# VHH binders against Probable nicotinate-nucleotide pyrophosphorylase [carboxylating] (nadC), part 2

Target 1, 283 residues: Probable nicotinate-nucleotide pyrophosphorylase [carboxylating] (nadC), of Methanocaldococcus jannaschii (q57916)
Amino acid sequence: MLKDYALKILKKSLEYDVGFGDITTNSIIPEGVKAKGVIKAKEKCIVCGIDFIVAFFEEYGIKCKKLFNDGEEAYGNILEFEGDARTILMLERTALNLLMHLSGIATMTNRIVKKAKSVNKNVRVACTRKTLPLLSPLQKYAVYIGGGDTHRFRLDDCVLIKDNHIAIVGVKEAIRRAKENVSFTKKIEVEVSNLKELREALEERADIIMLDNFKPEEIEEALKIIDEFERKTNFKPIIEVSGGIKEDNILEYAKYNVDVISMGALTHSVKSVDMSLDIVRYQ

## First folded at step 18 (VHH; from v2 with S102P)

Design v5
Fold by ESMFold2, fold request of step 24:
Structure v5 (fold): chain B 283 residues (1-283), chain A 119 residues (1-119)
Amino acid sequence: as target 1 above (283 residues)
Amino acid sequence: QVQLVETGGGLVQPGGSLRLSCAASGFTFSKYSMGWARQVPGKGLEWVSYISSGDYTEYQDSVKGRFTISRDNAKSTVYLQMNSLKPEDTAVYYCAKYWYRPGYDMDVWGQGTQVTVSS
């Protein structure tokens, strides 16, 4: 099912890219020429999206052999293929763009997860909804392949009370209304930006409390408050930290006893893995 | 349940050759990377070689050029051809299955097969 979704995106992207025709290829490559070749990772990476590219190539009659599955460390040849030369060249950029991007997400996620777990074995590193329109399921899949947590996929996955909701009705009222009006199957998360909001969220028993844009020293104080509340009430929420967290500062946050560190950077600040598609004429 | 069974070990003289086999069951073999590790007497496990689901291979520096890993996905079997064996290659050799997600290296190990290189 995710493969079908990816294929729809790839085909729509190809339709846009081709436009009135692949004029370079069609002007110089005769019809009926057969080629074989490889997609090659030009740097060490965690591969993600291979099955999507295979499905895409196969829809257009290109035969494929995977040399890696998603989630494997790879370098060098990762996919072998053969088929009509004009077709391969037409598909090339669209295929590489997605594969390079998803592999970039998986690679960055894997590196950051390993870094965080080196000081906090229990912490999850999660992405956010700061994703490209329509690409969220694929980008979150790449985070998952890299060892991360996807967080909610859509607005309907769980309640997430944000600063703009709080500005309208306040923390306590927002949580109360969510509890009254939303199915018992949905967790209620609230972003808090200071200790007062934190105390209010605790008092209303939010399921997940996100410490939004807290500095490391502020996190330490927040954890003391949460621990004190737990001692008095036997209630402890899932603790998430977020806001301005990236690879080069994550250790400052991971050392604390928090459950989740979420980062928009996993999906919005991604360096694509450098890859190429190389062919030779076969017929 | 995942099961890995190594065979092909034995006693050889320095310079000799052996071919190890590893029969795998209980998982979709073609989906996973596989590898070999060895337990040298008095030391911990050390990685020897790796083969991806699609036949990309890597080797520890000390065995490059002498050992060759291969796989037969149809038979769910991994092989290690060991040539030009040295006394330092003496170890129990284990076949291993990797996790399909990054962040976990080798997942499941076999019972091992003894390789002894001695005059």
Scores: ipSAE 0.000, ipTM 0.307, lowest interface PAE 14.4, mean pLDDT 90
Fold by ESMFold2, fold request of step 24:
Structure v5 (fold): chain B 283 residues (1-283), chain A 119 residues (1-119)
Amino acid sequence: as target 1 above (283 residues)
Amino acid sequence: QVQLVETGGGLVQPGGSLRLSCAASGFTFSKYSMGWARQVPGKGLEWVSYISSGDYTEYQDSVKGRFTISRDNAKSTVYLQMNSLKPEDTAVYYCAKYWYRPGYDMDVWGQGTQVTVSS
């Protein structure tokens, strides 16, 4: 369950952060002091990860009340909580770091998806495996919450034949070997970098063809080749475009009749949402 | 099937009030954000108001302070209380359901209810 995974990551991060002890809090705050407070979004965002933070707080005895579900637009108070003051202060930075980051991914993804769909209503915007070590499942969840497609999570999710594989055995042989040696339940995707490789991938009936680093004019020609192949054979692959695509140039690609636009920026070039945790002593 | 049915429209004088209701069915109402949009004569469809599953609200600038969106999760109903109505508020008002994945924005609209503000 993804919540259990998130909790493990949060607890390991907390262990690192605390070390020998939270010396500021322990030197200043008496035991047994109760506090209540809020986590607030200091800018409009798509909230993501709130259930992970609730689970984290509750693991340490902090009572929580969500004010939003993941995926909703939010500003201001997003989580109310109460409990032991020392505990809240110990958890604060670890909790905020994850929540701010995942919300940043969801917010950026939502903005980019809306932009792409303004020109192409059916296109999917996908992330890649360009993620932080161990954080990939959480980062891809945030992409999903923001309205994007996760693409494969791991190397074992589908076949993806890349330029380095092609350099060793060529496009046609790579696809043939994948078909012979991998379960029929796995899709076969190939990255092609030119029209020759595209034709080879079509002839071998790759399930998904990624047009890697194609310029707009090359995409238009590629689509004509794919359309002609479909007319002659009734076969059409899923068409993905990738390589150098960012928020400021995505419309140059989205205008084409492609199925998927993928970009690493959704997970590797993200600004965290600014958030704070505010408390008051009570009782 | 998802269905949204708006009621409560009608003819009203400037400065008057109306309460729109939207009965929802075919989905788990309490898990989704809801909203209102309107089709103003001679203009396109424009957003009016938003309410999250937890009662966070937002409004278009032109209606702030005059319109109040609310919801009753037990009755699967969203409301729009419209006060101090102006001729500029004349439109067909649509109730809308948002996607649970917000990258797709509003995904289902009702058939609308006419609001006409004139002397």
Scores: ipSAE 0.011, ipTM 0.452, lowest interface PAE 8.9, mean pLDDT 91

## First folded at step 21 (VHH; from x5 with E58Y)

Design y2
Fold by ESMFold2, last read:
Structure y2 (fold): chain B 283 residues (1-283), chain A 119 residues (1-119)
Amino acid sequence: as target 1 above (283 residues)
Amino acid sequence: QVQLVETGGGLVQPGGSLRLSCAASGFTFSKYSMGWARQVPGKGLEWVSYISSGDYTYYQDSVKGRFTISRDNAKSTVYLQMNSLKPEDTAVYYCAKYTYRPGWDMDVWGQGTQVTVSS
């Protein structure tokens, strides 16, 4: 379950952060002081990761009340909590760091998805495996919460033939070997960087063809080739475009009749949502 | 099927008040954000107010301080209390359910209720 995975990450991060002790809190805050408070979003956002933070707080005896579920638009108070003051202060930064980051991904993803769909209602916006080590499942979850497509999570989810594979065996041989050696349950995707490779991928009936680092003008020609191939053979792959695509240029690609636009930026170039944790003494 | 039914519209004089109600069915009401939008004559559809699943509220600037959104999860009902009404508030008012993901899209709304503010 993704919640259990998130808890492992949070607890390991806390272990690092605490080290030999939370010396500020332990030197200042008496034992047994109870506090209540809120986590609040200081800017409008799509919230993501609240259940992970609730589970994290509950592990340490902190009671929580969610004001929002993941995927809701929020500003202001998003989580209320109550418990031991020393414990809350110890958990604070670790909890906020994950929540702010995941909410940042969900917010950016939602904004980009809406922008792309404004000119191409059927297009999917997908992330990639350009993620932080160990954080990939959580970052891809945040993309999903924001309305994006996660693409493959791991190397074992589907075949993705890249330029380095092609450099070794070529496009046709790579697809043929993948079909021969991989379970029938796995889709085969190939990154092509030019029209020759595109034609080869079509001839070998790749399930998904990614136009990698094509300029917008080159996409138009690629689509003509794919349309002609479909007319003659009744075969059409899923068409993905990728490479250098960001929020500020995505409309240049989305205007074309493509199925998927993928972007590393959804996970590797994200501004965290600004949030705070505010408490008051209760007892 | 998800269904939203607005009531409470009518004709009022400037400065008057109305309370709109929206009865919801076909989904787990308490888990979703809800809102109000309006179709102003001669203008497009515009957002009016929003309430989260946890009762946090937002308002368009032009209605802030005059309108109050609320919800009753036990009755699966959203309300819009409209005070100090102005002729510019004349519109068909729609109750809306937001998508579960993302929370910014309204995905279902009702048939609307007419609010007319005139002398």
Scores: ipSAE 0.000, ipTM 0.302, lowest interface PAE 13.7, mean pLDDT 90
Fold by ESMFold2, fold request of step 26:
Structure y2 (fold): chain B 283 residues (1-283), chain A 119 residues (1-119)
Amino acid sequence: as target 1 above (283 residues)
Amino acid sequence: QVQLVETGGGLVQPGGSLRLSCAASGFTFSKYSMGWARQVPGKGLEWVSYISSGDYTYYQDSVKGRFTISRDNAKSTVYLQMNSLKPEDTAVYYCAKYTYRPGWDMDVWGQGTQVTVSS
């Protein structure tokens, strides 16, 4: 199903890109010329999206042979293909754009997960909903392939009580209302900005508490409060930290006993992997 | 001028091993895919093995598991380790350089080295 979603995105992107026609290719390349070639990763990466590109190429009659699967570390040739030359050239940029982007997300996620787990073997590194419109399912898939946690996909996946909800009804009332009015199948997460809100969220037994924009020393104090609460009540929420966390400072957070570190950077500040498509005529 | 020189051929008994070497000069070796082909008596030239600039390898089905291609970019040399040799492997073996893009067309060949597998 995700493959079908990706194919729809690719086909719509191609429709836009082609417009009235690939004028360069159609003016230069005769009809019926057959070609073969490779997609090459020009730097080491975690491949992500290769099956989407295969489905896209096959939809247009291009035969493919994968040299790597999603999640594998790769360098050099990653896909072999052959078919109609005009068709291959028409598909090239659309295919590479998605593959390079998703592989970029997977590669960055993998690097950051390894870094965090080197200090805290149990921590999950998660992305957020800071994604591109319509691309969220694919971008979150790339995070998953890189070894990260997707967090909620959509507003309907999980309750997440934010600062403006709290400003209207307060932490305790927000959690109580969510428990009463939302399906039992949905976890309740609350985003707290200070220790007072933390204590309120603990008292109301929120399933997940996100420490939002806490400095490291504030996280240390928050964890002491949570530990004392657990000793007295035998209740401990899932602990998430977020806000201002990126690759170069993540170890300052991962050293603490937290369950999840979430980062918008995994999906909104990613460099695409450098790739090329190389082709030759064979008929 | 691009030059490829094969060595290491010879006479060997069935089941034996040989290691072929191909010394390359006149081009930036590390940027090019390389390969081996062989001329079996009475037949045309047939592809044996390929190695990309990134060390990805491919083999003809008849040699898969018995032959190993490798390269040493510092020495500008490609090798073919040939194990479990059979009489049908008897051929002149040629080292080949592929075009810079794409890596499937062979454009320069060496002089060849004779491999003879017989009792």
Scores: ipSAE 0.000, ipTM 0.093, lowest interface PAE 22.1, mean pLDDT 89
Fold by OpenDDE, last read:
Structure y2 (fold): chain B 283 residues (1-283), chain A 119 residues (1-119)
Amino acid sequence: as target 1 above (283 residues)
Amino acid sequence: QVQLVETGGGLVQPGGSLRLSCAASGFTFSKYSMGWARQVPGKGLEWVSYISSGDYTYYQDSVKGRFTISRDNAKSTVYLQMNSLKPEDTAVYYCAKYTYRPGWDMDVWGQGTQVTVSS
């Protein structure tokens, strides 16, 4: 399913990129010339999207042999291929762009997940919906491949009450209305901005409570309140912390007994892995 | 009407030589690049050699050093000298007219001539 989606995206991207034709390739490379080559990672990375690229290449008649699977660490050659030289050159940049981007997400996520789990083995690192248009499912897949949590995929996946909702109806009313109007199969998450809202969310038994933009010291106080509530009621929500969390400060949050740390940076601004495609003529 | 007629094919022993000719008509020959491709039954068309309108020549790696493409604009003919022939060179050879320079796309090709290399 995801592969099909990726293929559609790649094909649409190719359509745009090619325009009226690859005038460089078509003016330089004779028709019918065959080539073989490799895609190589020029830096250590977690590979992600290799099957998408294989599917893409194969769709256009290029034979592929993947050397790594998604989720594996790689350096150097990651994919071998052979076929029509013009076709390969036409597909090259489109293929590399996606592969480099997804591998970048997976690599960054994996690094951060390992870092967080080094001090809190149970904490999940999640991305957000701060994704690129049309790429959200692929980017979230990359986060997953990197060992992260995808969070909710879409607006229909989970209730997430935010500050703007709260500003209109308040925390308690928002939760109550959500419980009344949304299927029992959906979790209700509330972003709280202060301890008062936290208490209100606890009283209404929100499934997930996000401590939004809490300072580390405030997180500690929040956790005390949560623990007290649990002792009193035997209810404990999933606790998520979010807001300005990056790789360089994640340990300041992971040191607390929280369940989830969410980071928009996993998807909204990621460094792509440096990769290249090299080919040679054959036969 | 553009027409390409290949000649010169035949049966030859390994290590032998053949010279293919392609007589072109129906277009201004000197303005177009020409080439040769070959096809084995059941397989796709394989590019063999290319000669530009400016007489620059290119070859598939498998035939480099063995095949030589040339053209005579006065005769509207393109040639393929094939030396040191191998069994794997067995195929139907097609002469191709390319698109107007500097294009690399095959536009029209002939009916082909059979080349068989066998002991």
Scores: ipSAE 0.000, ipTM 0.210, lowest interface PAE 14.2, mean pLDDT 93
Fold by ESMFold2, fold request of step 26:
Structure y2 (fold): chain B 283 residues (1-283), chain A 119 residues (1-119)
Amino acid sequence: as target 1 above (283 residues)
Amino acid sequence: QVQLVETGGGLVQPGGSLRLSCAASGFTFSKYSMGWARQVPGKGLEWVSYISSGDYTYYQDSVKGRFTISRDNAKSTVYLQMNSLKPEDTAVYYCAKYTYRPGWDMDVWGQGTQVTVSS
């Protein structure tokens, strides 16, 4: 199903890109010319989205051979293909744009996961919902392929009480209302920005507490409070840290005994992997 | 459950050739990258070669042009053709399966096969 979803997005993107016609290709390339070629990664990467591109090419009659599966480390040729030259040229940019982007997410995620786990083998590195409209399932798939945790996919997946909710009803009331009104199957997470909100979230037994924009020193104090609460009550939430976390500072957070480190950068601040499509006339 | 069995090692003179094979079982062979590593006497384990699920290959610099990794998905077997062997290639050679997650760490190893290159 994810492949079908990706194919719909690719086809809609192609419809937009083509418009009234691929005038360069149609003015220069005769009908019926066959070509073969490769998609090439110009830098070392974790490939992600290759099956989506294969499905897209095959939809338009282009035969493909994968050289890598999603999740494999690659450099150089990653897909071989053969078919109608006009068609290949028409599909090129749409195909590369998605593949480069998803591979960029997977590559960055994998690098960051390895870094975090070098210090804390049990920590999960998660993305957020800071994704492009409609692309979230694909972007979160790329995080998964890179070894990360997807976090909630949608608003209906988990309760996440944020600062704007807290501004309206407060931490305790927000958690109480969520417990009263939401199915027992859904975890309740709250974003806290200070130690007073942390204590309120603990008192109301939130399932997951996110320490939002805490400095490392503040995390240490927060963990002491959570440990003391557990000793007294036998209750311990899942501990997530977030806010301002990047590849170059993640070790400052991963050294603590936290369960999850989340960062929007995995999906909103990623560099696409540089790739090209190269063809030759098949004569 | 997952099993990798290397064969084809032995004694060979410098300049000679050997073909190592690794029979795999207990997993869907065609979906995973495979590789070879070696343990040189007095040194740690070092990577030799890698083959992706789609037959794309990589080699360490010291063996490029002399060694060729290949796979036969129908037989669930990976091979290492070793030509122009040097005394420095003397080692126990291990076949390895890579993890799916995060996609490049070796997680299962064979028993190894000894390759000895000497006059």
Scores: ipSAE 0.011, ipTM 0.518, lowest interface PAE 9.6, mean pLDDT 91

